# Ledger of designs, part 2: VH-VL binders against GTP-dependent dephospho-CoA kinase

Target 1, 172 residues: GTP-dependent dephospho-CoA kinase, of Pyrobaculum arsenaticum (a4wlj5)
Amino acid sequence: MTCYKLSRRRDLFAFPYPLTVWRDPPRSVEVVRDFVESYDIRHIYTVGDVVTRNFLEYGLAPTSVAVDEKTRRGIKVEGLGLYKRVIRVNNPPGYITEEAWAAVEEAVEGGVLIKVDGEEDMLSLAFIKLAPPRSVVAYGHYLGALVAIPVDWYRDSILRLFNYLEQCQQKA

## First folded at step 11 (VH-VL; from U4 with light chain Q55E S56D)

Design V5
Fold by OpenDDE, look of step 12:
Structure V5 (fold): chain C 172 residues (1-172), chain A 120 residues (1-120), chain B 107 residues (1-107)
Amino acid sequence: as target 1 above (172 residues)
Amino acid sequence: EVQLLESGGDLVQPGGSLRLSCAASGFTFSSYAMSWVRQAPGKGLEWVSAISGSGGRTNYADSVKGRFTISRDNSQNTLYLQMNSLRVEDTAVYICAKDWAYWYGYFDYWGQGTLVTVSS
Amino acid sequence: DIQMTQSPSSLSASVGDRVTITCRASQGISSWLAWFQQKPGKAPKSLIYAASKLEDKVPTQFSGSGSGTDFTLTISSLQPEDFATYYCQQYYDYPYTFGGGTKVEIK
């Protein structure tokens, strides 16, 4: 898929998404778990080191994950060794590179750990676009909340956000 | 290292009851769904039941619905299968299987199984 | 329920042979199909998930293909340790269902 760039609409991640949990773990994960079970969600994708760590630690193992594992964060995510496929991608902040798209295309099928060199935030949009039915995509909000998107309900709305993204080159 | 160890298999009469256990280790037990799969002697694999990580959701094959109950104790890292009103056709090796994630889907690890024999 | 029809039920082959096993679903299951290997008296071993993705530490002679209703497990060059029974399983919807199995025997 084509490379996308978040240029003028950085507020898109501040969009009022359907499930925003302002509580800290483990309660935040429990809320999402209850949602997952209530609506028989089958696929869970996490974007971000902290979110991934919390999901693994507090009882909601994701189907696939995207993390950056930056050393400066000092965050160690346990349980990543259980993922069957590791894909390393370059993805600058505010981008979805072609390489990142390819990784997400594989990741939606499950069992993938995407290690992102750069920032993984925009990969949440990629997951939302490509996720199968009965999926939830979760990531950290910049204000500290946990956001979980049930794709069956909100995919179309979220996809309209792509109209505000610019096409770019893979190695931008 | 992920390990699954089944126990509780025995010889019982039709109409009897039995409780199977599966001791799990090597992963965060409560984060993953678990399933029971059985295999009759000389036959293929049959999915029996699944339970979510928290235990809040369960599913059963029609062949065991109303008779079997899947449960778990996350504090003990143990999966259970309570089998009531057992029938001869329930005779099988019962295998504990770890779900790959919280999605009730692919099984990445299997136990050796425990034999349940129902005979008059 | 989704029925999984696996074929053949058994086959004889020699070391080095190419082996092909097929699995057909009664309805579309996308790529939510797994393949397992089982040897007598042993636990099943997961080989392939998502129709074509190799499980960790699975030899490269194994491959899976297909989507929708028709799936194939291929062993490009049969090794001595590959003589076993193989099963397909759909995890698209409950109840999960397995194929009838294919026993790969030594010729």
Scores: ipSAE 0.829, ipTM 0.917, lowest interface PAE 0.6, mean pLDDT 92
Fold by ESMFold2, look of step 11:
Structure V5 (fold): chain C 172 residues (1-172), chain A 120 residues (1-120), chain B 107 residues (1-107)
Amino acid sequence: as target 1 above (172 residues)
Amino acid sequence: EVQLLESGGDLVQPGGSLRLSCAASGFTFSSYAMSWVRQAPGKGLEWVSAISGSGGRTNYADSVKGRFTISRDNSQNTLYLQMNSLRVEDTAVYICAKDWAYWYGYFDYWGQGTLVTVSS
Amino acid sequence: DIQMTQSPSSLSASVGDRVTITCRASQGISSWLAWFQQKPGKAPKSLIYAASKLEDKVPTQFSGSGSGTDFTLTISSLQPEDFATYYCQQYYDYPYTFGGGTKVEIK
């Protein structure tokens, strides 16, 4: 997979794509859990420390997760020790590096904790691209909502965002 | 440390009933699916049943459908298996198993098991 | 149901030997296969998931390979603690099913 970076129409990356839940945890996680059970979702991926903590704490353990462990709130994510396969990647803000693609390719098979040096938020697009059928990819919206993307319904629509990225090469 | 402790195994007559328990600790119990797996003496492993973290989804092996009921009490961190209409071929060590995630299907932690004997 | 055929049912080996165990699914299961080790009177221990990924703290003599219907567990150099029974398990679809097991014994 090719390195990508944010280029134009950054507003489209902040759009509250379906399924967006405008409730505080634990209720936000409960809504996603109801969806997961109702629609026979098998794989759950979380991107971001807050989302990952809430899912682990409030009853919806993810299949694999990506965190940078440097969230603004200083949140420690309990339960990460149960992800015994740990992959560390370098991923600058606004990028999806080749290293990050490789890590996500492995993580969609399950049981992986990706620890990101840099920012992890763009990895949500990599998860959406690579996740198998019956997957949900969850991340935080900057206005405080929980976004959970069921890939069977919305992958193609979300992946149109790649039209607004530029190719790059990871610097040595 | 993840720990799974089964109890409730006993000697019962054919046609009888028994309830097994599995006490869980070391993880957020409600976040993970749980399963029962059994092993007859000197034989291999057989998956019996699974339940989602909320209890909203269950599944059963054909050999136990209609006779066994899986359940959980998340406030007590306990998994249950209610076994009715027991048969001699249900004789086994019953083992509690933790799913890797909410509903993945791979078991990363196992209990030691509790012996159920159906005899006479 | 997806049947898992495991071979051999038993084998005898010496410390240092290379051991291979095979598992065949009755239909394609992609890479949704795990390997477990069980010693007498003890709980099964997880070794490999996703056909080839080693669990945490599993020694490097263990490896897994395969996809689709044919899978292999390899112990590259048998250690004294590796004498046990090994099971494959598919988690592709319900009901989840196990292979019949392979008992690895001391010659």
Scores: ipSAE 0.512, ipTM 0.795, lowest interface PAE 2.3, mean pLDDT 89

## First folded at step 12 (VH-VL; from V5 with heavy chain A101M)

Design W5
Fold by OpenDDE, look of step 13:
Structure W5 (fold): chain C 172 residues (1-172), chain A 120 residues (1-120), chain B 107 residues (1-107)
Amino acid sequence: as target 1 above (172 residues)
Amino acid sequence: EVQLLESGGDLVQPGGSLRLSCAASGFTFSSYAMSWVRQAPGKGLEWVSAISGSGGRTNYADSVKGRFTISRDNSQNTLYLQMNSLRVEDTAVYICAKDWMYWYGYFDYWGQGTLVTVSS
Amino acid sequence: DIQMTQSPSSLSASVGDRVTITCRASQGISSWLAWFQQKPGKAPKSLIYAASKLEDKVPTQFSGSGSGTDFTLTISSLQPEDFATYYCQQYYDYPYTFGGGTKVEIK
């Protein structure tokens, strides 16, 4: 028999998958960081202003990000100058427009800031669909948790969600 | 402005040890992975080692594994390379490189390098 | 390990010439390929990332193309300051590996 030794943190095996973190920053970011390092994740994508802000602030710079520019939230995301490409898209709540799809397609390669006019929530599904191997997509859950999706483990399951979505004619 | 300044290069005998440093400035040091890349005289570039922003993960080229140790002190914005059991083929300019992201693999900034000469 | 085969090892060209450098990976690396420029006694300079994306402040005469195993760096119109050695690098997987380099010399 082959001898095996646990070389990673034991607590990482206790994490629910997808990762759902009910901690505030910086601990929430640290948990994702530990996951990234432990599993050699190469690509980190964040969807949402708060999540993006927290990742940048606490030293886990996302590969690409999608944020909205709604002034009513009163959230200023610092450190966005990191991204060399800025793409503005219109994306109504509950939609993934063709424009948004195109932006995510470019963003998965890295270095892209997607500024969403509307709501960016559904772009998480777009990232999950298009992300390369060894990727994590992180977004804020409506109940306040940080959700991080390891794409390699959940892509197929999550893609089935598209069966419940309707095609629409929201073009770029 | 991003600056990377290597130091510690010297002439050493085979089997000797040397510690290189890379002083970083102009960015949040702990947020980005760092790498060492070396270039033998008149030769091409060779990746040596990488370390994550937190220092929690490291990787090494097979040619240096077990002999070199990469580390960092984020409080001092400094990257290190401890080189033990040096060989003649380790002779090179050692360059520190900044990862564009936390663990992406693209180097957006490079230092000038420091020369390490291993000779009997 | 992923081997990167870069060609040619050297070439001579004149100002205004179109220059093409090729890099081939021993296995598929998607678009995780970078191009760098290095002048004698100077630090490498990053030019292209993700196979085709231009780094900030890099002149537009530079372009990158390709995916999978075959990649190309093109200088559409060679400028005096473009005489240098160019390297490709894959960052698809560890260990990161570089091409052998291409020295672009003045004709």
Scores: ipSAE 0.781, ipTM 0.895, lowest interface PAE 0.7, mean pLDDT 92
Fold by ESMFold2, look of step 13:
Structure W5 (fold): chain C 172 residues (1-172), chain A 120 residues (1-120), chain B 107 residues (1-107)
Amino acid sequence: as target 1 above (172 residues)
Amino acid sequence: EVQLLESGGDLVQPGGSLRLSCAASGFTFSSYAMSWVRQAPGKGLEWVSAISGSGGRTNYADSVKGRFTISRDNSQNTLYLQMNSLRVEDTAVYICAKDWMYWYGYFDYWGQGTLVTVSS
Amino acid sequence: DIQMTQSPSSLSASVGDRVTITCRASQGISSWLAWFQQKPGKAPKSLIYAASKLEDKVPTQFSGSGSGTDFTLTISSLQPEDFATYYCQQYYDYPYTFGGGTKVEIK
């Protein structure tokens, strides 16, 4: 996959796209659980330390997760020990690097903890692009909501955001 | 350490009923889907039923639909299989299996099983 | 339903042999396939998930490969403890289904 970086129309990346839940945990997680069970969702991917911790704490164990190193340095917690495969990537703010793409390609098959040096938030777009059918990609909105994207219904619409990214060659 | 312990297997006549239990420990029970898998003596494995962590979603093999009911009690950390209208072909060791995740489909832990024999 | 055809149904081998077991799905299942080992009177033991990923503490003589419809379990150098029956299982969609098993016996 091609390296991408955020370029223009940053406002569109901050829009609270469908299935935005304006509730505190555990209720935010419970809404996603009800959705997952009602609509034949098989896979849950979480991006971001807070979302991931809430899902693990409130009993909705994600298929794979992405977190950064700054909020969870050197973690040997039992919740993250669920993930048998740990992949470390460099991903500068506003980028989706080639190594981040490769990590997500493996992670959509399950059981992966991606630890990001840099920022993990753009990996939500990579998950939305690569997740199999019957998946939900969940991440935090900067205003405090939980965003949960059912990819079967919204993947194509959300992927139009790639029109506002630029290709790059990530320095090794 | 994850442990799954099945019980309730017995000898039952055709048309009879039986309830199996699987006691779970070593993990947060409500966070994971659970399944029953059966194995007839000397035969291969057959998936029977699955239930989500909350109990809100169930699935059944066609061979048992309408006769078997999977359930769970998350306060007791116990999975159940209610088997009604039992047939000779239901004779098997019934094995409790833990999903790795909430709904992933790969079983990372298995019980030893409990034998159900359906014979006149 | 997704049918899993596993071959061979049995084989005889000696310690040190390379053993291959195949599993074919009746439709594409991506990489959503697991391999299990079972010894007589014992519960299945998980070996491989996602077609190729080794479960914790599984010895490195085991490997898995394939995607789509064709999958292979390889034992690169058979050990005495590896004589058992092996099953593939798809978890792409319900009902989950198993291959018929491959019994690996001492020659």
Scores: ipSAE 0.615, ipTM 0.825, lowest interface PAE 2.0, mean pLDDT 88

## First folded at step 14 (VH-VL)

Design Y4
Fold by ESMFold2, look of step 15:
Structure Y4 (fold): chain C 172 residues (1-172), chain A 120 residues (1-120), chain B 107 residues (1-107)
Amino acid sequence: as target 1 above (172 residues)
Amino acid sequence: EVQLLESGGDLVQPGGSLRLSCAASGFTFSSYAMSWVRQAPGKGLEWVSAISGSGGRTYYADSVKGRFTISRDNSQNTLYLQMNSLRVEDTAVYICAKDWMYFYGYFDYWGQGTLVTVSS
Amino acid sequence: DIQMTQSPSSLSASVGDRVTITCRASQGISSWLAWFQQKPGKAPKSLIYAASKLEDKVPTQFSGSGSGTDFTLTISSLQPEDFATYYCQQYYDYPYTFGGGTKVEIK
């Protein structure tokens, strides 16, 4: 994939797509655990420091993760040593850069920690695009919910958001 | 360090029952699926059963379905295999294996195994 | 069930030899394949995951390749500690299944 950047309809990227879980951890993680067990989900990808911390802390170890490791009060990600391959990428806010695509392409095979210089949130779209069948991609909603996308059911609907991205004029 | 220590292997007559245990340490037990794998003397590896981190999902090889029950006690970091209606062909070393992740399927750690012998 | 056919079942080789072991799946399994090493009386040791990714601390003479149905483990230059039995394992779906093993022996 080439570089993409967000250009319009940012409201659609903030929509609380299914499944959206309006519960605090650990209960939010428990809902996703029940879902993955009930539907035989085999691959779990988390994007964002908070969601990754919660999944690792509350016992739903993801297949691969993407974080920027910003240390804020209330955001501390432990357990990242689980991942045997660490890939660092540059990804400015609102972008999916070429190196971010390449990192996600490797990460969907499992065991990868992507460390993002910039913002990692757009990588959730890359994971949704590239994840194999029986995958869930989880990320945080700005209103505090957990969003977990089962790609078998919602990939095509979510990928319509690419209509509101444009190819980059420069690599980032 | 991750350790998996199996116990409970014994000599049992056909039709008998046995319960195996695997004591786990060095990781957050409930975060990972666990499996039993067996190896008959002089033979290759055979996957037997798996259980999710919560214990909410279980899977069995056809050869043991209906006779074996996998379970776990996350408060004691222990995996179990209840084996009923044992047959001579169940004779094997039974090995506890840790999934690398919740449900990935690659085993990153293995126990040493416990021998089950089924004979009259 | 997905059958894994591993060949050869055994081979004899000398230190320094290049060894190739193959594993064929009865259906496509993408890259969800692992390789394990086992020495007599010991637990299996994990070598490779995702068909080609080396486990930590695994020596670089080991490599894996393939996807779909055909997979290869290569030992580029046998070392004395590499004489062992090797197994492939698919983890595409339950029941997980292993190849029959390849015993690599000293000539």
Scores: ipSAE 0.658, ipTM 0.843, lowest interface PAE 1.7, mean pLDDT 89
Fold by OpenDDE, look of step 15:
Structure Y4 (fold): chain C 172 residues (1-172), chain A 120 residues (1-120), chain B 107 residues (1-107)
Amino acid sequence: as target 1 above (172 residues)
Amino acid sequence: EVQLLESGGDLVQPGGSLRLSCAASGFTFSSYAMSWVRQAPGKGLEWVSAISGSGGRTYYADSVKGRFTISRDNSQNTLYLQMNSLRVEDTAVYICAKDWMYFYGYFDYWGQGTLVTVSS
Amino acid sequence: DIQMTQSPSSLSASVGDRVTITCRASQGISSWLAWFQQKPGKAPKSLIYAASKLEDKVPTQFSGSGSGTDFTLTISSLQPEDFATYYCQQYYDYPYTFGGGTKVEIK
C-alpha cells in the first residue's frame, strides 16, 4: 500500500473517538473486555506500548500489537513472547510507511508483534482500515484516555481522515 | 508447560446428565478462551462449545444448544461442561482446548479427552 | 454455518512422498484457518494457524497455503511420524467447524 504523511488538519487525528475510557487500568481494560464480550468482538489490536502492556497485564491479550521501539520511552512490555511473529518497521512520526502497511496487513491475521522504529500512532489507522469485521483497535489518547474503536461502526468515518493525508514515498 | 486434563466421562443412559471437568495448568487460565471439542468413535472433530476468559460470553453448537452448558471457575483453573438430556449421538471423546489468545479461535493446546458413552 | 470440505478423506503414501491435503470453505474465511494432526488415541496437535503460519516446533516439511475459500496443507517429504489424521478448522466465525479429516496411511 501507499505511503502516507500528515499534511493538514493534524488535529483531526487526535480526536477522541467513541469508546474513550477515562479510567486507569485495570478498569479501562475491564471496560473494553466487557464491550468485546457484549458485542461479540473477535479481534483486538493494540497500538502503543502502554496500552499493550495494560491489556496483557490485565488478561485481555490482543490478537496483534504495535509497540514503539524508541529507547526514550523506557517502557518494557512483558508478555510479548505470546506473539510468534515479530516484525520490525521504520515508521517516522506522522507517517504510515509502506513497510508499516505490510506489517499491519500481516498483523491483522493475528499473532504478530510489530516493533516500530519511530512512532506507532498512525498505525491505528492502518489497523482500522485493514482489520477484519468484528474488530476493536485500541490505542492511548494523548490526554490519557484509552480509546477503543469498534471497526465495524466507525471504519468509514475514520477512513475519511485519509483525505487529509498526503501520499509519500518510503526511503529504501 | 501447558496441561489440560479432562475428567468426568462415563457411561450414561439416554436422557441422563453428566458433568465434565478440565483442569488447566501452566498458563494464566482466565486470560484465554476455552473450548470443548468432541470426537465420536471413528469420526472427526466437532466443536461443541466455547467460553471467554472471564466467562461472560459463551457459544454453543446447534447440536448441543439448550442441553449443554459451558462454564469455568477461574479461581480453580477449571473448565466445565454440564451435559443434560444426553443422546446416543453425544457419545464421543470430549476434549478440552485452549485458545491462543483471549478470543482468537486458534487452539494451541489440547487435552487427551474423556470418553462419554450414551447407551441404553 | 461455514462448511469445511476436506479432501481426500484418506490417502496412502510412502516415506519421502509429497502429500497435499485440501480444505474448502463454503464462504470466505480470509486466513482464519488452522491445521491439526491427530494420531490414534492421542490429543490433536496444532500445526498451522492463519492458513500459512507454522506453529512452534512443527517440522518444516509442513506448510500451509491459501486464503478465502481454498486452502492446502502440504507435507513436502513425508516422514514416518507423519502418518496420522489431519484436520482443517475455520475460526472465522462461530460455530467453529472442522473438515472431515484426511487419514494419511502408509502405502
Scores: ipSAE 0.818, ipTM 0.910, lowest interface PAE 0.6, mean pLDDT 93

## First folded at step 15 (VH-VL; from Y4 with light chain S30R)

Design Z1
Fold by OpenDDE, look of step 16:
Structure Z1 (fold): chain C 172 residues (1-172), chain A 120 residues (1-120), chain B 107 residues (1-107)
Amino acid sequence: as target 1 above (172 residues)
Amino acid sequence: EVQLLESGGDLVQPGGSLRLSCAASGFTFSSYAMSWVRQAPGKGLEWVSAISGSGGRTYYADSVKGRFTISRDNSQNTLYLQMNSLRVEDTAVYICAKDWMYFYGYFDYWGQGTLVTVSS
Amino acid sequence: DIQMTQSPSSLSASVGDRVTITCRASQGIRSWLAWFQQKPGKAPKSLIYAASKLEDKVPTQFSGSGSGTDFTLTISSLQPEDFATYYCQQYYDYPYTFGGGTKVEIK
């Protein structure tokens, strides 16, 4: 798929979406678990080190994950050995590179750890676009909340955000 | 090391009841969905039932729906299958299977199974 | 329900042979397809998940391919320990369903 770059309206990605949990773990993970089970969700994807760690630690192992493993988030992610397939990609902040797209395409099938050199934030949008039915994509809000997006309900709305992205070359 | 050990298999009359157990070890039990899969003598594999890690969601094959109940005790690391109104066609080795993830559906580990025989 | 049609039901082969087993789903299941090996009196062994990804410690003579409705398990060079029954299984949706199995026998 084509490389995309966030060039305008960055605030759109900071907006808290419907399932935004303003609780700390483990309660935040429990809320998502209850939602997943209540609505018969089958696929869980996490984007971000902290979210991934919390999900793993509190017993809601994501189907696939994207992390950058950088210390800037201050928490080491454990339990990543669960994922048998590891894909390393370069993805600058504000981008979805072609290699990132390819990694997400594989990751939606399950069991994949995407290690991102750069920033993984925009991969949440990639997961939302490519996730199968009955999926939830979860990521961390900059204010500390957990955002979990049921894809079947919000995919079309969220995909409109692509109108604010520019096509780009893989190298920024 | 992951281990799954089934028990409770027995010979029962049609219409009878039986409860199977699967003792799990070597992993965080409550973090993974569990399933029962059965295999009639000389036949292939048939999925029977599944339960989420927390036990909050259950699934059943149509062939056992209304008769079988899957449950788990996470404090005991044990999976159960309550089988009521048993039929001759329920005769099979019942195998517990561990899901790779919370819901993924790929079974990465299997038990040896326990034989249930339903006969007059 | 999703029906899985596996073929052949049995085959005879020799050590070193290339073996191909096919599985067809009644509807698209993307790559949510697994392959298992079972020997008599033993628990099933997981071989392949996501249609083409090898489970840990599975020998490299095993490979899986396909997406959508048509899937293939290939044993590039059959080894003595590979004589067994193989099953495909879809986990795209409940109820999970298995193929009928393929018994690989020694010629």
Scores: ipSAE 0.830, ipTM 0.925, lowest interface PAE 0.7, mean pLDDT 93
Fold by ESMFold2, look of step 16:
Structure Z1 (fold): chain C 172 residues (1-172), chain A 120 residues (1-120), chain B 107 residues (1-107)
Amino acid sequence: as target 1 above (172 residues)
Amino acid sequence: EVQLLESGGDLVQPGGSLRLSCAASGFTFSSYAMSWVRQAPGKGLEWVSAISGSGGRTYYADSVKGRFTISRDNSQNTLYLQMNSLRVEDTAVYICAKDWMYFYGYFDYWGQGTLVTVSS
Amino acid sequence: DIQMTQSPSSLSASVGDRVTITCRASQGIRSWLAWFQQKPGKAPKSLIYAASKLEDKVPTQFSGSGSGTDFTLTISSLQPEDFATYYCQQYYDYPYTFGGGTKVEIK
């Protein structure tokens, strides 16, 4: 359906957004849980192996998840068997490929594990774009923080980042 | 294996009170929302109440709001339903149901239920 | 509250028949609908989540379709073990609500 490539202003895609939690787990997960319960959030999406592992380990099981399985030091994400629908996609660094986009379209309805060959970090933008109301999208900041985006309050701000992407014709 | 075992169903008079329990095993109890669903004899299913994994958020059907209280004890892996001001129309098998996830609404496991009869 | 209207309330069919059961929601619920099977004296058994996704170990004669307000459960070739009561359930918003049920009986 759509394919996007990051071409400029990479600094905006690394900017820490409003729920940036500079705490180690389990405290980082507890902050998100408190938010979810306080604001009647119904859907939780995680992007990245570490954030997904922490949410599953500390009892905040996400609605759908995306991981790349390229864990350093052999880190294994336990509990992925919860997800009955597994979709494998190719997604080169800096892209949201057509197949990755389609996988997120399905994943926002729940119960999906997306396994990414490549890098999964750009899929957080697709989740933010496509998630239903009352959703939160969580991912890791490269400096080690947990970022959680409540889409009802921040979707419009985040969607402006698509102005810095180029459409592409990838087949992957 | 996931197991849900309800108990505490009884015969009570209208206006009475009863507390139901659901003992859970085979999963990390605190990681999932839980619900009570009831089925009157010869009738269909009716959702009654839900509680988040931490216990911090609860929901009720209008028919029981103000009379029933859902709670959980995560240290004992037990879900509760405190039922006050019971009415004849509350007569049903009460069934414990596990949410698939922390907070999703699809029930992947069900208990066998416990019968509550409200009559003179 | 979101009302779920399920039809028919009962039907009679023979082994091998194609059976369709419908649910209509009083408002849009996207694809957040489940189907359950219940046999007498037993707890409900989960068949389908997200309107169309089969639960583990559910036989492939079962399928679900629909989104928004109109949903269908289809049994493509009825088997002896499929005689039961079937319920739909929306999980779009609280209170969660069930259809009235459809009893599938042997003809």
Scores: ipSAE 0.674, ipTM 0.844, lowest interface PAE 1.8, mean pLDDT 87

